# Ledger of designs, part 36: VHH binders against Protein SUPPRESSOR OF NIM1 1 (SON1)

Target 1, 370 residues: Protein SUPPRESSOR OF NIM1 1 (SON1), of Arabidopsis thaliana (Mouse-ear cress) (q8ll17)
Amino acid sequence: MALPWELEEDILSRLPPISLVRFRTVSKHWNSLFNDKTFINNHLSRSRPEFIILTNSKIYSVDIIDHNNIDPTIRLHEIPTYDIHSRGTDLNRTIINTCDEFLFYNYRYWDNMTALWNPWLRQVRWIEYANQEFCVFGLGYDNSRPEKVYKILGHLFCHGKVLRDQKVVIYECASDSLRFIDRPEDDDWPITETAKRSNVSLNGNLYWFGCSNYENDEYYIRIFDFSTEDFKPFCLLPCQMSHSTDELVLAVYKGDRFSLLKQCSVTREIGVWVTKERISNDNGNGGEGVEWLKLMTLSKPNLPKLFGTVSYFIYGKTLYMCNGDDETALACIYIVREDVCKKFQIGSGNINCRHCVYTPNLLSLPLFIG
Key: E = the ipSAE of ESMFold2; O = the ipSAE of OpenDDE; V2 = 0.75 times the mean of E and O plus 0.25 times the DockQ between their complexes.

## First folded at step 16 (VHH; framework vhh_brivekimig_d4)

Design z4 (from y5 with A61V; at its last look DockQ between E and O 0.48; V2 from the best seeds 0.00; counts 0 for: pae E 5.8 > 2)
Fold by OpenDDE, look of step 16:
Formats: structure tokens, C-alpha cells, sequence
Structure z4 (fold): chain B 370 residues (1-370), chain A 122 residues (1-122)
């Protein structure tokens, strides 16, 4: 007896994109379903975050299953490198991050390349700009219109000059144009390499840490709004921070909120905060009203130091982190909750890697990019 | 271990020419952008020129544009700097440099501690 269609859809909505892509060829009906916006959204809502890890030779998707088990299973999937890695392997010049449901990849070489990418659908769109001196900070889009207008924030690279002396520019993908934009003098500048690798994308905007006054240790999240093309402060952090001592890491929480990790430099304790409400474009007016909730405090003797670029996501009551080992710099996944702290080495001794958090999905790349 | 050995320096009169060479070893030369950096007496290091891994793209500091030409032969693992119309202000120790990474402080290099001395004097 054939399953009712509703049950079939429910089952399919729980399968990973890689499986569903294979099923497209099996049935026209399924193919249509997998292109249906409602199904795609439902599927996304059921998907779990994963780590994407770029090594010098391979790209991995790291899926953690059985997260409620004391011994969760870490599944590694190799992503074919011909999609992205074929154009550059020097990770020191590589950025991988997210623009909402998509990955973007940037390789800062003489042949400067940027790509928007859905690895599960094997869709890649390369953004090629004529000016090779343009260095990418991040990708976003104008969200003030029904159609997304993609833009890239960056600076014009000049050899022999410090980053703070670089001109800030915006690249508009549709028109293939570069424009200088103003940078507020009172903003935290320059945009550091750490910020380039650790900024957070949400609803087409970019977010990262800033400092209003170093003397007062007032740290905040700042935003670049791609609609208005403005730099502005967004909201204050929920805790007092010392940039020189404590470590901070920002991430997206449950798709539309922020999470914040703060590690005490002395105790190594990690505080986990999340925003109470979703971050909306309406809240972009100066972050007034953003409230933080302390979700948990993690205090284990073997907690890693949140030094460098850390990727993480919170699923349930568990913190999942990707970072280098404190001593060996080998790529590791950390699973931390109140009752457990586990460390897993990824691959066969990868030291230098780039990583980000990504939620697998069936969203096709937009046609109007570049 | 990255090895970079410069040669071709010397004393030349203003308006003269020199050709610097750099023999590279210990890394895949053809895979890296390369640069020349110079340090004049009493001054800090100054970037002079860069060339892409393939040799297809070149950059120069303004003061040497039109006078200096950077090139490379990947089959020989060699970097070159043709210096024409030399000026006294070009006097410096010249270093061959492998480009490594870029950060908030700028482009970083691996280069030898030896360099080759170029002296432009009448």
C-alpha cells in the first residue's frame, strides 16, 4: 500500500539535500516538490547546522548526529573540490562564510574571485569583477526591495599600505560597478582580517564587533546595512568585555537571532548569550531594544581557548565548536554541554583550515547575481 | 625551508641600469606571488614591486613606475627586477620576497636576511 502523499512529503522533508537531489531523477512529482517553496522552507526548518571545513586539499561537511547521545556521531562528507577549490588553495587568502542560506567563497589572489554557493545542490555562481584590486570583506544584499540586490563590501588593496589606509568600496553585482563609500571616523576601523573571517551575515546585512570607546571598554555589535550602505552601531553586548583578555565570538542562532560566546581569560569559563527576539530589519535602527538572555554557562577543565577564528552553533542545549587545538593547532570539533565536553580531531592532521557554519538546504541560487 | 638568494646588486651612476635576480628554492615557486622590497639606509623597509604567480600581473610603487620592471621565470625558479634610470634615492638593500598573507598591517613576506646592495652614486 502506497503511503499517503502527506506522509511521503513529511518523510522527504527530513532527508538530507544530497539524498533529495538524487531523487529528482526518479520522479517528476518529487522534482516538482523539491522546487516548491513551501517544501523547501519546511525542509530548511527541519535541517540542522553543519560545519563546512576547507583544507588545503579537501572540503568537508561535518554533520553531527545523535546529539542527544553522550557519544554523538560525527559524520564527514567530502564535498567535491572542483566546485570551489579549483581556483585557489592558499587558505591565508581564502574566506568562506555565509550569506543567509548560501555559502560565499572568496579567494584573494591576483585573480580575485568570489562565488555564491549551494554545495548540496552543486550550484555555484562566480562573481567576477574587473578591478582586481578589490578585496572582499563580505557579501550582502539590499533587502529594501522585493528582489535581492547583491553587493560586496570591501576595500581597494594597495601594496605597502596598512588596511586602515585602504579605501572602502562597494561592488554592485548587477551593474558590475565599484563605488567608494564613506566610512564614519568614529567607527571601529580598520576592518580587521579577523572581522573578515568572523563577521556574521543576517538578512543581507553584515555584523561584527566594534568598540566605541577603548577607554570605557564599551564593545558593541556593528552593522553594515547594504540597503543604505551605512556603517552604524547595532547593539551593545550583554557583558563587560576586555578586548585584550576575554574572547568573543558572534554567530547566528536559530536562523534569525544572535548568539554570543564570551570566554573569561582567567577562568576559561564560557558564557553563552542569545538574543531574546529575532533580529529584523526593523531593529536595524540602532539596535534599540535588543535584549540578551544568558542561555548557559559552561565551566569545564578541558574547554578550548576561543582564540582565533571559531565557528560554532548551538543546537538544543549543546554547544558545537570548530577550532584549532590549543597546542597542536589541528582542526577539532568540540561538543560541550553541562555534562559533557568532547573533542574530535577532524581529518588526518589538518592544521590550516577555514571553516564556517552552514545549514543544508534546497534553495536554488538566484538568477540575478552578477 | 624557503630559500631566497638575491644577486645583481652593485654600484652604478645615476641614470644607469641594473638587473637583480633572485633564486628561489624550498617551495613551489610558480604557485606564489613574489615581490621586491628594499631598505634604504636609515629608513624602514619599502615595498617596490610585485608579480603574480603566473607573471601576468605586475604592480609597482609610484616612485619606480616606468623605470623598474619585475619579471619571473618559473621554469628557473627565478625572480628578476630590471632597474633602469636609477636615481640616488634608489640606493638600498634589495630583498626578494615571497608573499605570504595579508592582515590589518598589510602584506607580509618571507624573505632572506641577506639582500643585494644597490648603490647609486656619482
Amino acid sequence: as target 1 above (370 residues)
Amino acid sequence: EVQLVESGGGVVQPGGSLRLSCAASGFTFSSYDMSWVRQAPGKGPEWVSSISSSGGRTLYVDSVKGRFTISRDNSKNTLYLQMNSLRPEDTALYYCAKETYYDEYGLHFDYSSQGTLVTVSS
Scores: ipSAE 0.061, ipTM 0.453, lowest interface PAE 2.9, mean pLDDT 86
Fold by ESMFold2, look of step 16:
Structure z4 (fold): chain B 370 residues (1-370), chain A 122 residues (1-122)
Amino acid sequence: as target 1 above (370 residues)
Amino acid sequence: EVQLVESGGGVVQPGGSLRLSCAASGFTFSSYDMSWVRQAPGKGPEWVSSISSSGGRTLYVDSVKGRFTISRDNSKNTLYLQMNSLRPEDTALYYCAKETYYDEYGLHFDYSSQGTLVTVSS
């Protein structure tokens, strides 16, 4: 039975990316539609985020089945890795994160390459840098112009020297060149191994927590602005630390805003805040006037104790978290809402898992030009 | 139990060559980056060279660049250091080390060998 064109496109925009890839062979019309930027962006806006889990040898996507908030379940789906193995990369040496809507493979310190990946389109964009001593922190771009100019923030390999005595480096992807830049005046080394795993990419810039050098332990969100190539404070937190062991996690919310999760280490109470408005390059001072809204407070008796690396997202009224079990250290998925706190252990025998939040999509990888 | 056993040290005249070997067991050798470290008499440890798990990448301290070559044979679980054009200042106890992580303070090792003495003297 025939449907109006607008309704047909609306229905297709709600289907998973793997289904749309398969449907390209149904007609030339559908194949053309699935390459259309308007359709792709509409599909992305309707998609739920997912967890990506990286073991030493495999990558999984977590499919959460949460029909009308009744008895949620999960399934693991293995993502084929042959696209990223074509250059002999080693998953044991990989940190998985994101840059915009793409997976970002950040290799620890040795490999002189990194990559963007959309596994649903089977696309990989390798970034190879000639200097074998360059160590990657994160990828971003100059967002002051419509054409994105991609850059990598990092440092040089430390030959047994203390990194806080070293300089910060920008790698320019188009020219394959390195430049030294000034680092913050304080004695804090801002691009630590911990920050490499926990920084958040939004609109071409990188964001992560900073701490005052003064003993008041005031935390704030810092930015590295790839357009101006400097470190700046971005904004203060919407909450205060009760204890130094409280868990604090920054994440992207709805693709264009931030969320902040804090768990009290004593009571396990979780608070979540989100920014009221989208984060924009044109707001004048990076973070001037950032307003936060308290989205939820969760104080249920069965909340897990969070530690180490935490990934989470909010969808509807539900908080989804990935963290290690506090007894076994095995990765677990937690689904938390009003009267539900459900825990799922990810695969038996998998330890030291790395994870991130990713929204599957049909976006083609960018070109790296000057 | 992780074990690293080195060999190949000895006495050599300036300008001479030596080849060190390090046999590894108790872990999946091909999954880990490896280093050579040396300690001269009366001095602290000095990192000399590192090689990636696949063998595709190498790094050297400036004082040995062009003279020393690190290599590995993952089928034999063995790490090597070819030392050419040896100088008296290369005299040290040389040991191999299994890398664990890299941070603000440089490379860190969780296991190392006992060491083999290299003496460069006339």
Scores: ipSAE 0.075, ipTM 0.526, lowest interface PAE 5.8, mean pLDDT 79
ESMFold2 (binder alone), look of step 16: mean pLDDT 82; pTM 0.819

Design z5 (from y5 with S31Y; at its last look DockQ between E and O 0.34; V2 from the best seeds 0.00; counts 0 for: pae E 7.9 > 2, grease 25.9 > 24.2)
Fold by ESMFold2, look of step 16:
Formats: structure tokens, C-alpha cells, sequence
Structure z5 (fold): chain B 370 residues (1-370), chain A 122 residues (1-122)
């Protein structure tokens, strides 16, 4: 008994990407469907995020098994590296993040390279550049037109010298060239090491926290707009810092919005806010009209004190976090909701793990056309 | 206790070659990037070359690129600098340095050796 095509497509859109890749040989219809942009985007919208965890030797994805009526568990799946580990010289200082739904693997500064990666489609695009003074911040694109023009934002430094003002540059991916751009008038050093590890990619732009007064911990969200190539304020935070050691984490929510996580360093209480509407392609018009909703407040006696790099996502009413254990610093996965607070430690020797959130998908890596 | 002990300096004619060594102890040598730095008489320090912890990547100042080669042997905890086609402007006190961290201000060193004098003169 054959299923109607609409029901068949709905069922397929709920399957893991690895299954769909294997199913391409079943029929010409399925093979064509899995290359269709509408299907690919619909499948992505239904996919659950995962954690990607880098150790010194291997890369894992974390499969979280969290269904009603069972105790939550996790399963680690090793991802084939496709030469990604062998190219770098110091994996402890490698940053893994995203550009849209692609992994962005930023090697240590003097490796002179970075990579876009979709491991489910077995695709890697290496970006190698000759300038040994170029330090990568992140990848983005001009989102003001249908065809994306990819650029890398970064800065220069000279060995053995301290520059008083940061030299901000754009790398044009299509032409393999660097050019200088202007900084904001009120910020001599807009790109920090913290921002490199914590920036968030959405609609081709990069977002991260700015601070207008460090003594009062007055934070806001800023944007680098790849279409106009400007650093701009984006919006105010929906919350205030209670203590200087409070943790504040920005993330993409449901692929088209932001979430903000704040943990009070004293009580360990976690608040999560999300933007009410999707973030449009207005490219940093000051974020006027950005409205936040408080999605959850979590107070559990066994919540960890978050520190350093924190990765998280929300699925349903559950908060999933990856961070170090507050006693051992070993990487841990936490699953938290009103009636659950579970902790899973990842290995016993991974004290320098890097991690990010990634939603597995069928999107092919972009071509760099300028 | 971190210790860096260099050797191999001396007097050499223009166009000549010299090989410097730096023996390291008191830390896990293979975990750290290493650099050579030089200081000419009456001048401030000048970065010469760096090598990654594994030895897989190297960087050179423009003034020495193509003439100097940095290398390391992690089994012997030793850093090397092969200097070819030496010029009078290469005359300086050469010392090795242990990198500690990189931030928005560049590479930082927390320890360096005392230095070995290289003199390029006819």
C-alpha cells in the first residue's frame, strides 16, 4: 500500500539526514526531493539541534535521547574528520562555531586557514589565506540580495608589537583578497578573543555582546552587518546583570530568532529569554521593536555554575547545555526542565574540549561567487 | 623552574651560516610554541621567527624570510635556528622565548633565555 505523496514527504522530512542521504538510491523522486531547496529547508526546520564536541583527537556529535516515560540518556557518535584535525597544529585553541547552518572551523591564527563543513553531506570547503597577520573573527555574507557574497571579518596584528587601535579587515572569499574597513568611532578594539568564541551567526551577520560600561556591566547586543560592513548596536538586553560574574550567553533560537541565557553566579538560577518575532533582514537598524519573552526560569539545587564556553539549545520546554563541570572542568551535558535535572560527563580526560550547537542538515556548502 | 639555554653564537663572515640551539627544561616543551627574538646593539627587541608546538607551522619576519629556518626536536626538548646568507644587519643578541598566550594584543612570552651573540663582520 503506497502512501500519498504529501504524506510520504511529511514522513521523510522528519527523518535524520543520514537516513535521507542513504535513501537517495530508492527512487528518482526521493533523490530529486532531497536536492530540493524547499524540502531541505522544511527538513531543517523540523530537525533537533545537537552538540558537536571536539577533543584533541576526535569529533563527536551528541545524540540526546529524551522522550516521555524514559530516563534521558545520551549517545556519542564519532564524526569522520575528513582531514579537519590533521590540518591544524593546535587543536586546544581551535574555535568551532557556525555560519548559518554550516560548521565553521577556525584554526589557530597562524595556520592561515579556516573551513566550512557539513559532515552529513561529507563536504568540506577549505579557505586558505596567505597573510600571516590575519586573525579570523567569523564568516558572513551580504544578505541584501538572493545571491550570497561571502566574506570573513577579522583583524591584523604584528608579531612582537601591540597595536593601539585594532586594524579591522574583510577577506573577500571569491577574490582571495584583504581590505581594510572602518571601526566604530567609539571602540578602538571591537573584536576580542571572547567575541571570537561567543559570536552568533544569523542571516549572514554576526552578533555578540558589547559593553558600554564595564564597571556597571552594561551589556547590549551588537551586530556586524556584512551588507554595509558596519559595526552597529543591535538591541538592549531583556535582563540586567546582578553580579559581574554572572554568565550571559547568546544563541540562535529555532533558526530565525535569538535566545539569551543568564545565570546568576550566586544562586545559579538560570533565566532564558527569546525574541518574540523572527529576526528580519533589517541589518542592524538599532533593534528598535525587538521584543523579548521570558521563556523559562530554572532553579534547581544541582545546577552547575556555568563558566567559559557555554553551548545550549532549547527543544520543547527543555534546556540542553554543554559546559564544564564546576569541580573537575570536564565537559558535561545537562538536561534541565521542571521535573528533570540530569548530568552526563563526557569522558574522563577531555579537560580542554571545544563544543558548539549544530543542527544536522542537507544544505550543500556555498560556492564563493563575488 | 623554566630554563632556556642557548648556544651556537659567534663571529661569522657576511654570507656565512650559523646554527643556534636552545635547550629547554622545566616545562612540557611539546605543549608550547617557541620563538627566536634578537636585539641589535642600541635597539629594542625584534621578533625573528616562531614555530608551533608540533613543529608543523613556522613564521618568519620579512627581514629573515628565505634565509633563516626555525626547527625543533621535541624528543630532545631543543629549538634550533639555522641562519644562512648572513648580513651585517643580522648582528644581534639572539635569544629563544617561550610563548605563553595569544590575545588581541598578539603573542606574549613569559620566559626568555639570556641570549647568544651573533656578530656578522669581515
Amino acid sequence: as target 1 above (370 residues)
Amino acid sequence: EVQLVESGGGVVQPGGSLRLSCAASGFTFSYYDMSWVRQAPGKGPEWVSSISSSGGRTLYADSVKGRFTISRDNSKNTLYLQMNSLRPEDTALYYCAKETYYDEYGLHFDYSSQGTLVTVSS
Scores: ipSAE 0.012, ipTM 0.387, lowest interface PAE 7.9, mean pLDDT 80
Fold by OpenDDE, look of step 16:
Structure z5 (fold): chain B 370 residues (1-370), chain A 122 residues (1-122)
Amino acid sequence: as target 1 above (370 residues)
Amino acid sequence: EVQLVESGGGVVQPGGSLRLSCAASGFTFSYYDMSWVRQAPGKGPEWVSSISSSGGRTLYADSVKGRFTISRDNSKNTLYLQMNSLRPEDTALYYCAKETYYDEYGLHFDYSSQGTLVTVSS
């Protein structure tokens, strides 16, 4: 008996994109369904975040299943390297992050390569720019119009010059043009290496930590608005730094909010905050009045240090983290909740990996990004 | 362990030429951008030239532009620096350097502890 169509759609909406892509060849009807905007959005709403781990030789997708079990299952899938990682890559010059629904990949300097990527659809769009000295900070888009106009924020790298003396540049993809832009004199963070790896993309804009007063350890979130091409403060953090060595990590929460981890350097306790409301781009002051909610406090023994580049997502009441081991620097996944603290080594002993959080989806890349 | 061994240094008269070589081992040579750095007596290290991993792009300090040529042979794991029209101010210990990462403090290198001495004198 053929399943009712509604039930069939429901079942299909719960399958991973990789499976659905295979099904496109089976039925024209299914193919049409998988291109339907409503279905795609519904599918996305049901999708879980995963880790993408980039090594020197391989790319992995890490899917954690059975979230409610004490012993969750970790599925490791190798992503074919021919899409992005076809040549040897120095990870020190590589960025993998997200631009909303897509992966953002960048290999910096010399043979500069930048791409938007949907690995599950095996779609890659390469962004080519003529100036090879352009170092990418991040990718975003003008969201003031219905159509997304993609832009890249970065700086012109110059050997022998300190970072603060390098010029900040916007690359407009559609026009293939570079423009110098001004930055606040007191804000050198946007072009730092740390910021390049730790910035967060949301709705075409980039977000990262700033400091208003180093003496008082007053941190806040800054935004680069790609529509207005402005650097500005966005919102205050919900917590004060108790120690100068406390660690902070920012991420997207449930697709449209922020989450914040704060680890005390002394107690190693991790506070988890999330924004109460959706982050809106409607007004130039979209960060005004941002309220934070403390979701949980984690005080388990053997919590990892949030030092360095940490990727994480919160699913339900569980914190999932990807970071290097404190001693060996091996890539590990940490699963932490009130009753569980588990550590899993990923791969065959990979160190110095790049990683990000990505939610699998069926969204096709834009035809024209530049 | 990264190993870089420079050779080709020596004494040359002003206007002369030298070709430096660097044998690389302990890493996948073709994956990394490479540089030459020099240190003159009484001065700090100075970046001289860089070449991309594929060899497709090259960069030079203004002081050596038009006179020096950086190249590489990935099949031989070797980096080269052709130095023409040498000047007394080019006198320095020359280091082969593997580019590692860029941060707030600038571009970092793995380089040998030995170097090769180039002396330009009449």
Scores: ipSAE 0.042, ipTM 0.455, lowest interface PAE 3.1, mean pLDDT 86
ESMFold2 (binder alone), look of step 16: mean pLDDT 82; pTM 0.816

## First folded at step 19 (VHH; framework vhh_brivekimig_d4)

Design r1 (from z1 with H108P; at its last look DockQ between E and O 0.27; V2 from the best seeds 0.00; counts 0 for: pae E 6.7 > 2)
Fold by ESMFold2, look of step 19:
Structure r1 (fold): chain B 370 residues (1-370), chain A 122 residues (1-122)
Amino acid sequence: as target 1 above (370 residues)
Amino acid sequence: EVQLVESGGGVVQPGGSLRLSCAASGFTFSSYDMSWVRQAPGKGPEWVSSISSSGDRTLYADSVKGRFTISRDNSKNTLYLQMNSLRPEDTALYYCAKETYYDEYGLPFDYSSQGTLVTVSS
C-alpha cells in the first residue's frame, strides 16, 4: 500500500496548494517534503496561473476548468481576507501586483504600509514606514547574490509640486530606512500611476513601458535594476503600433520570459510575442540583444475591445484575459483559441475591481534580515 | 454619473471665516478619499486639503495648515472645509474632488467644473 518515494512525490507535486497545506499535518515526511525547494519549484512549474480579482470588499481566485477544450467553465474561490483584514486595511485604490511568486499590495500613500502575501500559506509580511508621503511603486531585490536584499522603489508624494523634479526613493526593507537615488536627467518621470498598475516583476527587477517618441510610436520596455539601482532601457518592442490607441500589455511568460500582447484598436486583432530565451540575471547587458518570437495572431469578430488594465496569461495554446466588458464595464474572463472566444462575466452589477495574474504556490515569504 | 456640488462661498473680510460644503452623488461617497482644490484667477490649480474615506486622516497644504479644517459626513454624503483666519491670498474658486488619479502636479483629476467662489476683500 506504501508508494515508492519517487512516485509519491510526483503525484503530490500535481495537487493544488490548499491540499498540500492540509497534508502537512498528516506526516512529518510530507511536511518536510512540502518545505523542500526542489519540490516547491517542481510544483510551481506544473501549476497554471490564475486570476486574482479584488472587489471593494472581497478577493477571489478564478479557477478555469477546461477539461474538454471546447466547453470551459470557471469557478470562483473566495480567498479569506482575515490575514490582511486585521490591520484595518482599505482596499479602495489598492493596487495588486506581484514580486516573484508573491502578491504585493500597494496601499494608499497615507496608510504608511504595504504587504507581501501568500494566501495559500496564510502568510502576510507587513512593511511599515514612517514617512506618510512615501509612495510605493514596486518591490524588488538585489539578485546579484544568492541572499536577496529586498527594496521598495517609490517617491515622495508632494501635493502641488512638480513631480518631474522629485527624486526617486529607495526603501531598505531590512533597515527601515529611506534614501534618494539619482535618475537620468533627460528622462521623463518614469514611475507614473499608470506604470504602477502595469509594471511586471521578474528576477527581482521591475519592467514597464516607456515612450521615446509619441509621434512615431517609438515605445520600448524599460527596467529598474534593484541590484545597480538604475533605470535603463531594456529592449525595443517586437511590433509597431498601428494606432496610438492600440492596447499594449507586458506579462511574464512561463515564469522566466516575457510575453507582449498588442491589440489593434480598429480591427481588434491580437498579436502575442514572447522572448526567445530566458531573461537572465545579467540584466545590465540587455536592450539590443533581446529576440522576440511571434507566438500567435488572433483575428475573430467576437474579440473584446481591450481597455484600461488588462491581465493575461498563456497556457498551452490558449490565451486567457481579464478585462472589463465594453458595454457593462464588469470584469470578464476571456478564453481565446483559434477556434473559439469564450466570455465569462464575473458577478453582476457595477463592480469596480482590480486584478492580476498569480500562480498559487508553497513558497514562504522572505524574512527581511537586518 | 458622478456629481459634486459646492456651496458656501462668498465675500469676507481678512480674518473672517467661511464654511464650504460639497454635496456628492453618483458614487459610493464613503469609499473614496476626498480633497479640496482651489484656483485663483490666472493661476493653475492648487491642492488645499485631503481627507481619508473614513475621515480618520487629514492632510493640509502648508499655506492653510492651522487655519483650514477638512471634514466629512458620510451619512449625508457631504464634504466640508472650514476656513478660518482668511487672507487675501485665499481668494480663489474652490472645488471638491473625488480622489481617483493624481496628475504630475499631485492634483486629482476628478473634480467638478463648477466650484464655489471665495473672495477675501483687499
Scores: ipSAE 0.036, ipTM 0.446, lowest interface PAE 6.7, mean pLDDT 78
Fold by OpenDDE, look of step 19:
Structure r1 (fold): chain B 370 residues (1-370), chain A 122 residues (1-122)
Amino acid sequence: as target 1 above (370 residues)
Amino acid sequence: EVQLVESGGGVVQPGGSLRLSCAASGFTFSSYDMSWVRQAPGKGPEWVSSISSSGDRTLYADSVKGRFTISRDNSKNTLYLQMNSLRPEDTALYYCAKETYYDEYGLPFDYSSQGTLVTVSS
């Protein structure tokens, strides 16, 4: 007996993109469905965040299943690497992050390029620029118009200079143009490798931590608006640094909000805050009145010491983190909630990797970037 | 211990040429990409050029493109920088650097502490 179409669609909307892509060849009707905007959006709304792990040789999608189980299962899915890894394998010169629904990959050495990427649809758009000194900070787009005009924010490569002395550059993808842009005099442009890997993209804008007072460890969230090409403060943090070595990690929460993770360097206690409301893409007003809510506090003796690049997402009442082991630096996945604290080493041996959080989806890349 | 010793610096007139050398030891030279970095007085270090471990690929800063040539002899564990058409703005201490990874501030981990001084002046 054939399933009612509504039930069938519901079932399909819960399947991972990798499965659905395979189903496109089975039925023209399904293929049409998978290209339907409503379905795609519905599917996205039902999708769970995953970790993308980029190693020297492989790319993995880490899917955590059975979230409600006391013993969650971690599944590693290998993503074909021919589209991305073929361009560079030196992870020290590699950035993998997100631009809303897409991954972006950046490599700067022998090759200097950025890719916008949907791994599940196996769609890649490359942006290659001739200037070898151009270092990418992040990818975004002008969100002031219906069409996404992609731009790359970065700087000209210069060793040993203070952040403020680095020249900020914008690359316009559509025109293939590189130009200097102004930075406010009091703006401390964080051009650290950590910052490059830890900035957050939302609605085409970039967000990252700024410091108003280094002596007092006063941090706030900064925004770069690609539509206006302005740097500005966005909002205050919901917490203060207890110690200068406390870890702060900004992430997207539920697709349109922010989460903030803080770990005390002394106690290893983790606090997580989330914005009450979605972050507006309204240029100029988006940061006004940002209210934070405490989502969870985690205090367990076996919490890892977070360091370096940390990726995390929250699903339900569980915190999922990807970070190096505090002793071995091996890539690990941590599953933390009130009743669970589990550690999973990714792969075997000494694996250097880059990672980010990504929600699998069926959104197609534009034919042209910019 | 990684050791990098630069030589070949000196005083030249604008338009002149110099050839820098870097003797490497303490690591398998042929297995690593190498770079030249320079630091002008009062300025931070500036990347100049890089060469792949095999020598088949090279990169240059825009400021030196067409004027400088990086090369290497793996049999001699030596890195070279041929500098032609030198300009006053090329005046700097030139350092040899082993390309492993960059620290959080974008500095190479292993580079010489001494450097060789290049002065371009009339």
Scores: ipSAE 0.148, ipTM 0.579, lowest interface PAE 3.0, mean pLDDT 86
ESMFold2 (binder alone), look of step 19: mean pLDDT 82; pTM 0.829

